VH-VL binders against Rho guanine nucleotide exchange factor 33 (ARHGEF33). Designs and how they scored, part 20

Target 1, 176 residues: Rho guanine nucleotide exchange factor 33 (ARHGEF33), of Homo sapiens (Human) (a8mvx0r265to440)
Amino acid sequence: KRQTVALELLESERKYVINISLILKIKATFQGSDGKRNSKERSLFPGSLRYLVQQHLDLLHALQERVLKWPRQGVLGDLFLKLTNDENNFLDYYVAYLRDLPECISLVHVVVLKEGDEEIKSDIYTLFFHIVQRIPEYLIHLQNVLKFTEQEHPDYYLLLVCVQRLRVFISHYTLL
Below, E stands for the ipSAE of ESMFold2; O stands for the ipSAE of OpenDDE; V2 stands for 0.75 times the mean of E and O plus 0.25 times the DockQ between their complexes.

## First folded at step 12 (VH-VL; framework fv_roledumab)

Design e3 (from d4 with heavy chain A33Y Y103S; at its last look DockQ between E and O 0.81; V2 from the best seeds 0.00; counts 0 for: pae E 2.2 > 2)
Fold by ESMFold2, look of step 12:
Structure e3 (fold): chain C 176 residues (1-176), chain A 122 residues (1-122), chain B 107 residues (1-107)
Amino acid sequence: as target 1 above (176 residues)
Amino acid sequence: QVQLVESGGGVVQPGRSLRLSCTASGFTFSSYYMHWVRQAPAKGLEWVADISYDGRYKQYADSVKGRFTFSRDNSQDTLYLQLNSLRPEDTAVYYCARDSLFSTGDDAFDIWGQGTMVTVSS
Amino acid sequence: AIRMTQSPSSFSASTGDRVTITCRASQDIDNYVAWYQQKSGKAPKFLIYAASTLQSGVPSRFSGSGSGTDFTLTINSLQSEDFATYYCQQYYSYPYTFGQGTRVEIT
């Protein structure tokens, strides 16, 4: 039922946060080498990356608390409604990430390729891509929860609003 | 209850080897980077090594690179540090520590074990 | 490797005193600084990360500040349980490094 789909969302967020945390460790490996450039203007990694990872971590902890204590009329819509509110910085960090990413990809390609570590290069690109795709993945997860949510359920209207907000953001993201 | 428990310390002669273990409990071990940090008698703290959540990435301090090998077994929630070619300057209390990245978003050390003493002396 | 230099090396104080410990990095490390408390014979205890963010359960009398190269740990109104050695640590780049420590002792 709904709990099963909610658990899948929680597990996907857990795996996602674990995976993307690796990129901050990789960043720490290169920051000494990156010292020849102004790290604020020409860094190998998006400047918003650290704060975006923190936002996803906060979401993971909120999901764990909600889903592990899943009441009979469990709701998720309030979490994502808060997350997508225009007074919240979550989507702003995501936009900043997307804006910075093309330059970072170019720099990583040149620098890491010259140093010859194919495995770390592949991991960096994979992690960059995972972050790009996460908002569309949230839309799919919430649509699945909504699919098993009856109109009388306290979560129904909340989920409808969340799905619409994510859809709007994704459409602007495509234009960006 | 979140805990880290080290074992395997002892007194050995220079040039010999030891294997340290650290057993974790009370958290999802496979989600966390883990570290070794040591402290020589009456001295400060020195970072020794870390290992990624899946064991693919490892970093070592220059003072131990090539002599120490860090590994983990996620099925038994256990870390291992193989100490080879030990020198008197490796004498220290060795702590395992949990990286706080998954709990705080920053790479500090939020959980520490009690430490295990390694003494390298003729 | 990034050097972390703490001062003073020791500090004599009474309960109720304000204690200030400084830490200087050998290069700009943004706010990638943590602080630890260590009592004799015990493992270090995590206090602060990101230069100024208190870990859960740490008393509010502890505070941290700084960015770039200069960082400060402050204990407002020292308590009897606060007598210990304090370490700063950078996690900006590998290898991660600690300051040499500051011992806070009873006068």
Scores: ipSAE 0.563, ipTM 0.832, lowest interface PAE 2.1, mean pLDDT 87
Fold by OpenDDE, look of step 12:
Structure e3 (fold): chain C 176 residues (1-176), chain A 122 residues (1-122), chain B 107 residues (1-107)
Amino acid sequence: as target 1 above (176 residues)
Amino acid sequence: QVQLVESGGGVVQPGRSLRLSCTASGFTFSSYYMHWVRQAPAKGLEWVADISYDGRYKQYADSVKGRFTFSRDNSQDTLYLQLNSLRPEDTAVYYCARDSLFSTGDDAFDIWGQGTMVTVSS
Amino acid sequence: AIRMTQSPSSFSASTGDRVTITCRASQDIDNYVAWYQQKSGKAPKFLIYAASTLQSGVPSRFSGSGSGTDFTLTINSLQSEDFATYYCQQYYSYPYTFGQGTRVEIT
């Protein structure tokens, strides 16, 4: 059961990273058409986006490796401890993302309306939302893994700390 | 082993059509953006087109817009490039390439096929 | 489209030499630059991305640097297998574009 929920986390992360990578492609599309806009207008996309995508990708690779080595180690908590550590800027960039998001949404609305592409607009909003919801999703996944982890297992306390950190973080931000 | 294999190249007259294929193996094809890049004889590389992992988004170089159509079949791990209204300047080796975004986080080309030659001549 | 101007077009070098190839973008593209190696009759090989990150499996004698408009590929000690054509590429915006290439030949 523990392995099953770990696999679910991995698959969730894979799907998530694939989806959010699309937003970088969309960003590149807008940068090409508005070579003149970049000099005068704020970006349609949060500045922290590239960094966040990279961090999620790194996490995905790490998760994949751990899952492959599951019979030997089966430890995931250290990955999320590193991700949420104060030494890591991930949560700071995430907060920055949240701060920038309202303005970006407004700009996307104006720009996309002018271009007449409602489908792209919808996709951008959906992707923005996925990023916002990812931290709460991690909490759910880690809680599920923890539920099936014995107290004597080396991952138990790691997961416990991660869950606590995420809970505290989420409690401080209403957008989550 | 991760690999891409192009096929469908040949010699055609101007105005004719050709369909190129690229078959992927050794990786989860549906997770990656894919590209076509071409190289004219004794010339440099030219980006042609890309397609999203689900085929919903496509981008084309201006030189091929309206004439080339990019598609993919994830169930068969295959890319397709439909070449219509071919011109002599379309003569090139056509490479399919995997986007490195999912592997590196950057939108480069990490895996390339061997290429297939397309010759457009009267 | 963003123009990538690569220099030089070609030059001769010897094994053991330090080789430097430059690429200039027509506008600021941050670090959205990749480098490729292409040997005669072969497909390009991925070397560097994000201007300075070495692709896995690529020898450490290869390095990239630069940000904004000016980028450099360096081979610290040229090996016999390094004689090839090298290309820079930007992926900052569509359409993606390549430099015209630099051919490194044996002296």
Scores: ipSAE 0.879, ipTM 0.937, lowest interface PAE 0.5, mean pLDDT 93
ESMFold2 (binder alone), look of step 12: mean pLDDT 94; pTM 0.952

Design e4 (from d4 with heavy chain Y103S, light chain Y32W; at its last look DockQ between E and O 0.76; V2 from the best seeds 0.00; counts 0 for: pae E 2.4 > 2)
Fold by OpenDDE, look of step 12:
Structure e4 (fold): chain C 176 residues (1-176), chain A 122 residues (1-122), chain B 107 residues (1-107)
Amino acid sequence: as target 1 above (176 residues)
Amino acid sequence: QVQLVESGGGVVQPGRSLRLSCTASGFTFSSYAMHWVRQAPAKGLEWVADISYDGRYKQYADSVKGRFTFSRDNSQDTLYLQLNSLRPEDTAVYYCARDSLFSTGDDAFDIWGQGTMVTVSS
Amino acid sequence: AIRMTQSPSSFSASTGDRVTITCRASQDIDNWVAWYQQKSGKAPKFLIYAASTLQSGVPSRFSGSGSGTDFTLTINSLQSEDFATYYCQQYYSYPYTFGQGTRVEIT
């Protein structure tokens, strides 16, 4: 059961990363059409987006490696501890992302209205939303892994700490 | 082993059409955006087109826009480039390349095929 | 379209030399630059992305630097297998564009 839920986390991350990677391509599309949109101050996309995508990608690779080596090392908690550590700017960039998001949404709305591409608008919003919801999703996944982890397992306390960190983080941000 | 294999190249007259294929193996094809890049004889590289992992988003160079159509079949791990209204300046080796976005986080080209030659001449 | 001006077009070097190739973008493109190596009659090989990150499996003698408009590929101690044509590429905005290429020839 523990391996199953770990695999579910991996597959979720894979799907997620594939989807959000698309947003960078979409971003490049808009940058090419309007030179004025290249300004960081008027970007349709949060400035932290590239960093976040990279971090998720790195996590995916790490998760994949751990799941593949599950019989040898069925530990996941250390990966998420690293991700959520104060030394890692991931959560800070995530907060920055959330702060920038309302303005980006507004700009996307205006630009899409001008260009008449409702499908792209919808996709962008969907991708924005997926990023917002990812932290809560991590909490759910880690709780599920923890549920099937024995107290004597080396991952047990790592997961507990991660779950607690994520809960605290989520409680401080209403958008989550 | 990760590889891309192009096919469909040949010699055609101006105004004619040609369809190129690129078959992928050794990786989850449906997870990656893909590109076509061409190289005229003794010239540099020119980006032609790309397609998202799901085929919903396509971009084309201005030099081929309206004439070339990019598509993919994820069930067959295959890319297609339909070349219509061919011109002599379209003469080139056509490479398919894997987008590195899913592998590196950057939209570069990490895997290349060996290319297929397209010659447009009267 | 963003122009990538690569220099020089070609030059001769010897094994063991330090080689530097430059690419200048027509506008600020942050670090959204890749470098490729192409040997005669072969497909390009991916070397560097994000201006300075070495692709896995690429020898450490290769390095990239730069941000904004000026980018550099450096080969520290040129090896016999390094004689090839090198290309820079931007993926900041569509259409993606390459430099003209730099041919590194043996002296």
Scores: ipSAE 0.871, ipTM 0.937, lowest interface PAE 0.5, mean pLDDT 93
Fold by ESMFold2, look of step 12:
Structure e4 (fold): chain C 176 residues (1-176), chain A 122 residues (1-122), chain B 107 residues (1-107)
Amino acid sequence: as target 1 above (176 residues)
Amino acid sequence: QVQLVESGGGVVQPGRSLRLSCTASGFTFSSYAMHWVRQAPAKGLEWVADISYDGRYKQYADSVKGRFTFSRDNSQDTLYLQLNSLRPEDTAVYYCARDSLFSTGDDAFDIWGQGTMVTVSS
Amino acid sequence: AIRMTQSPSSFSASTGDRVTITCRASQDIDNWVAWYQQKSGKAPKFLIYAASTLQSGVPSRFSGSGSGTDFTLTINSLQSEDFATYYCQQYYSYPYTFGQGTRVEIT
């Protein structure tokens, strides 16, 4: 049912945000340890990471509010339309993340090998991968909500636009 | 109401041990990293340790590494700080504090307990 | 560890005054700075994060500024409840560190 799929989206977002919050704690372990500020070119972590975490957190809080009032609200498309709109920087920061990622991966490899912190390296790669997959996962979740949304529902058109925007984004920016 | 309540402080001799506890209420404890911050009498604040939401990642100030151990029990919404080999310079009020990352997106300390006093003297 | 140095260590002021407290980091920490207020016998109170963002419920007379190494907390019209000790804190890297504090006293 539509509410059940919306609850699955909410729980998925909660788990995702809690999990990726670890990457900022790991970042704090490696940056600025009595040394000089690293250049952006040599940064261990993508520069857009802090902004992305903030945006995912904001989405989570909006979803929690909306799902708790589901019988009276029933609309999700507006949240994702706002997130994917051209005036919002979210997708642009996501593109910047994908472009920075190869250099960040190479720096993690060099830094961790010097220190011998193989477990931390594995966790960083896993967390980087989760962020890469999240936009495709949103598409899957929204398609599932749309599947249980009748054409007469106020959310139908909003969800269609969101799904189309995410499909276009994924087709142009996957495989970096 | 969001609350943090510390306990387990007291007066002990150097070389002894204490275990501090912090109980949380009014928020989803298992979503938040947590910290200990201490303040010696008439002195400033000193960060002591933190622990990730799941207890896997822990960091300690150099002054306490090897002597203090931070842990959490998410089923009881409780933090523990084991204070071993206590020294007179460990004398302080110990606060537990909530990391604000899950609420604000930044690693500040948005909620503090009232503190528990640890006095190390003969 | 990143050292946070506050100035002044203390000063006296009157209600209505504009108060400025500075905090200098020993290295560039972008804007990963928080400010706290502590009254005698009480736990610190969270005021500002990300150098300039006010926490919910904090009066608008408080403001923060700065990035890199130099940060400022400003109280634009000091109120009687604002006499306290103020701390800056960096959360850029472990170990997280506080400034030594600035005590604002009534004249």
Scores: ipSAE 0.528, ipTM 0.818, lowest interface PAE 2.4, mean pLDDT 86
ESMFold2 (binder alone), look of step 12: mean pLDDT 91; pTM 0.933

Design e5 (from d4 with heavy chain S31D Q59Y Y103S; at its last look DockQ between E and O 0.75; V2 from the best seeds 0.00; counts 0 for: pae E 2.3 > 2)
Fold by OpenDDE, look of step 12:
Structure e5 (fold): chain C 176 residues (1-176), chain A 122 residues (1-122), chain B 107 residues (1-107)
Amino acid sequence: as target 1 above (176 residues)
Amino acid sequence: QVQLVESGGGVVQPGRSLRLSCTASGFTFSDYAMHWVRQAPAKGLEWVADISYDGRYKYYADSVKGRFTFSRDNSQDTLYLQLNSLRPEDTAVYYCARDSLFSTGDDAFDIWGQGTMVTVSS
Amino acid sequence: AIRMTQSPSSFSASTGDRVTITCRASQDIDNYVAWYQQKSGKAPKFLIYAASTLQSGVPSRFSGSGSGTDFTLTINSLQSEDFATYYCQQYYSYPYTFGQGTRVEIT
């Protein structure tokens, strides 16, 4: 059961990363069409987006390696502990993302109204939303893994700490 | 082993059509965006088109817009490039390439096929 | 379209030489640059992305640098297998574009 929920986490991350990576292509499309859009100050996309995508990608690769080599003592908690550590900028990127998101949404709305591409607008919003919801999703996944982890397992306390960190983080931000 | 294999190249007259295929193996094809890049004889590389992993987004170079159509069949691990209204300037080796976005986080080309030659001549 | 101006077009070098190839973008493209190696009659090989990140499996003698408009590919000690044509590429905005290429020949 523990392996099953770990696989579910991996699959979720894979799908997530594939989806959000598309936003970088979309971003490139808008950068080429309007010189004014090239300004970091007037970007349709949060400045932290590229970094977040990279972090998620790195996590995906790490998860994949761990799950594929799943020994009886498979450990995942260290990956998320590192991810949520103060030494890592991952959560800071998320905070920056959330901060920038309202303005980006507004700009996307204006640009789409001008260009008349409702489908692209919808996709962008969906992708924005997925990123916002990813932290809560991690919490759910890690709780599920923890549920099937014995206290004596090396991953138990790692997961416990991660779950607590994520809960605290989520409690501080209303968009999550 | 990760590989891409192009096919469908040949010699055609101007105005004719040709359909290129690219078959992927050794990786989960549906996870990756894909590209076509061409190279005219003794010239440099030219980006032609790309397609998102799900085929919903397609981008074309201006030189081929309206004439070329990019598609993919994820169930068959295959890319397609429909070449319509071919011109002599379309003569090139056509490469299919895997987008590195899912592997590196950057939209470059990490895996290339060996290419298929398209010659447009009267 | 963003123009990538690559220089030089060609030059001769010897094994062991330090080789430098430059690419200039027509506008600021941050670090959205990749480098490729192409040997005669072969498909391009992926070397560097994000201007300075070495692709896995690529020898450490290859390095990339630059941001904004000016980018450089460096081979610290040229090996016999490094004689080829090199291309820079931008993926900052569509359409994606390549430099003209630099042919590195044997002296």
Scores: ipSAE 0.877, ipTM 0.939, lowest interface PAE 0.5, mean pLDDT 93
Fold by ESMFold2, look of step 12:
Structure e5 (fold): chain C 176 residues (1-176), chain A 122 residues (1-122), chain B 107 residues (1-107)
Amino acid sequence: as target 1 above (176 residues)
Amino acid sequence: QVQLVESGGGVVQPGRSLRLSCTASGFTFSDYAMHWVRQAPAKGLEWVADISYDGRYKYYADSVKGRFTFSRDNSQDTLYLQLNSLRPEDTAVYYCARDSLFSTGDDAFDIWGQGTMVTVSS
Amino acid sequence: AIRMTQSPSSFSASTGDRVTITCRASQDIDNYVAWYQQKSGKAPKFLIYAASTLQSGVPSRFSGSGSGTDFTLTINSLQSEDFATYYCQQYYSYPYTFGQGTRVEIT
């Protein structure tokens, strides 16, 4: 059962990373003005976006290696401890993403409304929101893995710490 | 073994059409955006077209907009490039290339096919 | 479209030589640069992305550097298999564009 919910996490991460990778392609549509169109176009997308996509991709690759070769004492908590570690800037880049996002949304609305392309505007907003949702979704996935993890299992304490760290981080989202 | 194999090239008169295909193997095709890149005889490389992993987003070089149509069939791991209203300037080797975004996080071209030659002449 | 200008267009070199190829973008493209090697009659081979990151399996004698508008590919000690044409490519924005190529020939 534990392996089953780990596979669900892996598949969820695969779908997430593939989908959000589109935002970098869309960004490239707006970056290529040889004759400068508008100096504010460079802030249409959060500055940390490329880094975050790359970190999510790295997590996907680590999950694929770990979950598809599920050992006798399969451990996932170390991967998420690495992501949430104070020495890792991952969560700091998420904070920067959230700080930049309101202005980016406002600028996308102004630029796209002027051009009348409502479909690409909707796609950009959806992709922005998926990134916002992903940390809460990790919490749900890890809680589900923890549910099927015995107290004596080497992953139990690791998962407990990860869940606590994610809860603290998410509470900071709400307070901003 | 990761592989891309192009086909459908040939010699064709100006104004005619060709359909190129590219068959992928050895990787999960539906995870990757794909490109066409061409190289005219004794010339450099020119990016032609891009298609997203799911086929929703397509981008074309200005030189081919309105004449070329890029599509993919993820159930057959195959790409198609419809070349309409061909001109002598379209004479080139056409390469199918895999976008590296899903593997590296950067949109370079990490896997290339062998190419198929398209010659447009009377 | 962003123009990528390579220099030199060609030059002759011997095995063991240090080779430097430059690529200049018509605008700031951060580090969104890849380098490719193409041997006669073959498809291009991916060498470097993000201006300086070596693709897996590429020999360590290859290195890349630069950011903004000026980029360099260096081969520290040419081997016989390195005589080829080298292309830089930007993927900062559509349309993606290549430099015109630099041909490295045997002296």
Scores: ipSAE 0.563, ipTM 0.832, lowest interface PAE 2.3, mean pLDDT 87
ESMFold2 (binder alone), look of step 12: mean pLDDT 91; pTM 0.936

## First folded at step 14 (VH-VL; framework fv_roledumab)

Design f1 (from e1 with heavy chain A33Y; at its last look DockQ between E and O 0.83; V2 from the best seeds 0.00; counts 0 for: pae E 2.4 > 2)
Fold by OpenDDE, look of step 14:
Structure f1 (fold): chain C 176 residues (1-176), chain A 122 residues (1-122), chain B 107 residues (1-107)
Amino acid sequence: as target 1 above (176 residues)
Amino acid sequence: QVQLVESGGGVVQPGRSLRLSCTASGFTFSSYYMHWVRQAPAKGLEWVADISYDGRYKQYADSVKGRFTFSRDNSQDTLYLQLNSLRPEDTAVYYCARDSLFPTGDDAFDIWGQGTMVTVSS
Amino acid sequence: AIRMTQSPSSFSASTGDRVTITCRASQDIDNYVAWYQQKSGKAPKFLIYAASTLQSGVPSRFSGSGSGTDFTLTINSLQSEDFATYYCQQYYSYPYTFGQGTRVEIT
């Protein structure tokens, strides 16, 4: 059961990363050779977006390796502990993302209204939302893994700490 | 092993059409953006088009916009480039390439096919 | 479209040489640059992305640097298999564009 929930986490991350990668492509679409578009584009997407996407990619790779080698390691907590560590800027960049997001949404709304592409607008909003909801989703996944982890297992306390960190983080931000 | 194989190239007269194919193997095709890049004889590389995972988003170079159509069949792990209203300047080796976005976070071309030659001449 | 001006167009070098190829973008493109190697009659090979990150499997003698408008590809010690044409590419914005290429020939 523990392996099953770990696989669910991995598949969730894979799907998530594929989806958010689309945001980067959309960003590139708006980044035109016209100086005017470039100035608008900086405002359409949070500056932390690229970094966050890269971090999720790195996590995905790490998760994939751990799940593939599950019989040997069976540990995931260390990955999330590192991700949420104060030495890591991951959560800080999420905070930056959340901070910038309202303005970005407003600007996207204006730009899309001018260009008349509702499909792109819908996709952007959905993708923005996915990023916002990812931290709570991690909490759910890690709780599920923890539920099937014995106290004597090396991953138990790691997961416990991660769950606590994420709970605290989520409690501080209303958008999560 | 990851591989891309192009086909469909040939010699055609101006104004005619060709359909190129690219078959992918060794990776989850539906998880990757894909590109066409072409290279005229003794010339450099020119980006032609890209297509999203599910084919919903397509981008084209201005030089081919309105004439070329990019599509994909994920059930067959195959890309298609429909070349319409061909011009002599379209003469090139056409490469399909995998976008590196999913593995790297950057929009480079990490895997290339061997290319298929398209010659447009009167 | 963003222009990528690559220099030089061609030059001769010997095995063991330190080789540097430059690429200049017509505007600031941050680090959205990739480098490729192409041997005669072959498809391009992916070398570097994000201006300075080596693709897996690429020898460490290859390195990339730069940000903004000026980018460089360096081969620290040229090997016999490195004689080829090299291309820079930007993926900052559509359309993606390449430099005109640099041919590295054997002396």
Scores: ipSAE 0.826, ipTM 0.919, lowest interface PAE 0.5, mean pLDDT 92
Fold by ESMFold2, look of step 14:
Structure f1 (fold): chain C 176 residues (1-176), chain A 122 residues (1-122), chain B 107 residues (1-107)
Amino acid sequence: as target 1 above (176 residues)
Amino acid sequence: QVQLVESGGGVVQPGRSLRLSCTASGFTFSSYYMHWVRQAPAKGLEWVADISYDGRYKQYADSVKGRFTFSRDNSQDTLYLQLNSLRPEDTAVYYCARDSLFPTGDDAFDIWGQGTMVTVSS
Amino acid sequence: AIRMTQSPSSFSASTGDRVTITCRASQDIDNYVAWYQQKSGKAPKFLIYAASTLQSGVPSRFSGSGSGTDFTLTINSLQSEDFATYYCQQYYSYPYTFGQGTRVEIT
């Protein structure tokens, strides 16, 4: 049962990573040295974006190894403890992302309106907010895993700590 | 075995059209951006076009924009490049290539096909 | 478009030599650089991404370095299978562009 919910988390992460990798391609569309764009237009995307995408890729790979080769008492909490650890910069870069995002949205709106591509604008906003929503989505996934985790399971207290860390983080940082 | 196989090359006169295809195998095709890269005889490499994993986003080199159309069929693991209004300078070996963005976060071309030759001469 | 300029255009070397190929970008491209090896009549082979990260299966005698505008590919102890043409490529912005190539020839 735990494995089924863990598989759902893995597939959710896979879909998420594929989707958000698109934003790096879109960013490459707006970068260049043609002399028509100023530095503001070149800064249309949060500076931490590449790092965050890489962290999500690393999580995906770790989840694949853990979940697809599921041991008798599979553990997930250690992966998310490492992700949310003070020694890992993930949450700090996530904060930087959230801090940069309003200006980036404003600049994308101005640039895309001038060039007239409303579909790209809609997709950029969707991708920007998907990253914002992913931390709350992790909380939901981990709560579901915890729901099917018995108190004596080695993952139980690891998951409790992860859930609490994510709750505290979300309570302090919201764009939604 | 991860593999890309191009086909559809040939010898044509200027102004004519060709359709290239690239069949993928051994990986989840619908997860990857794909590219066309060409190489004129005894010359360097030139990026031609790419297409997103779902086919929604396409980019073209200026030299081919408006003349070439890139598409994909994820149900058949196949890429298509429609080459219209061909010019002598389009003469090249055309490679399809897999983008490594999904597995690495970087847009290198980690898998290449063998190429198909397009010759445009009168 | 971002120009990638390789040097030298060609040179001769012997097995066991240390070979260095340079690539200069027309603007700062951070580390968005890949390197490829191409033997005559064959498709390019992927070697390095992010300026310095070796692709799986690439021998450790290959290394890459650089950031900003100046990048190098180094082959520490050249082997007979390493005689080929080498290309750098930027993927910082569209259109993606390659260097002109550097041909490493046997002496």
Scores: ipSAE 0.522, ipTM 0.817, lowest interface PAE 2.4, mean pLDDT 87
ESMFold2 (binder alone), look of step 14: mean pLDDT 93; pTM 0.944

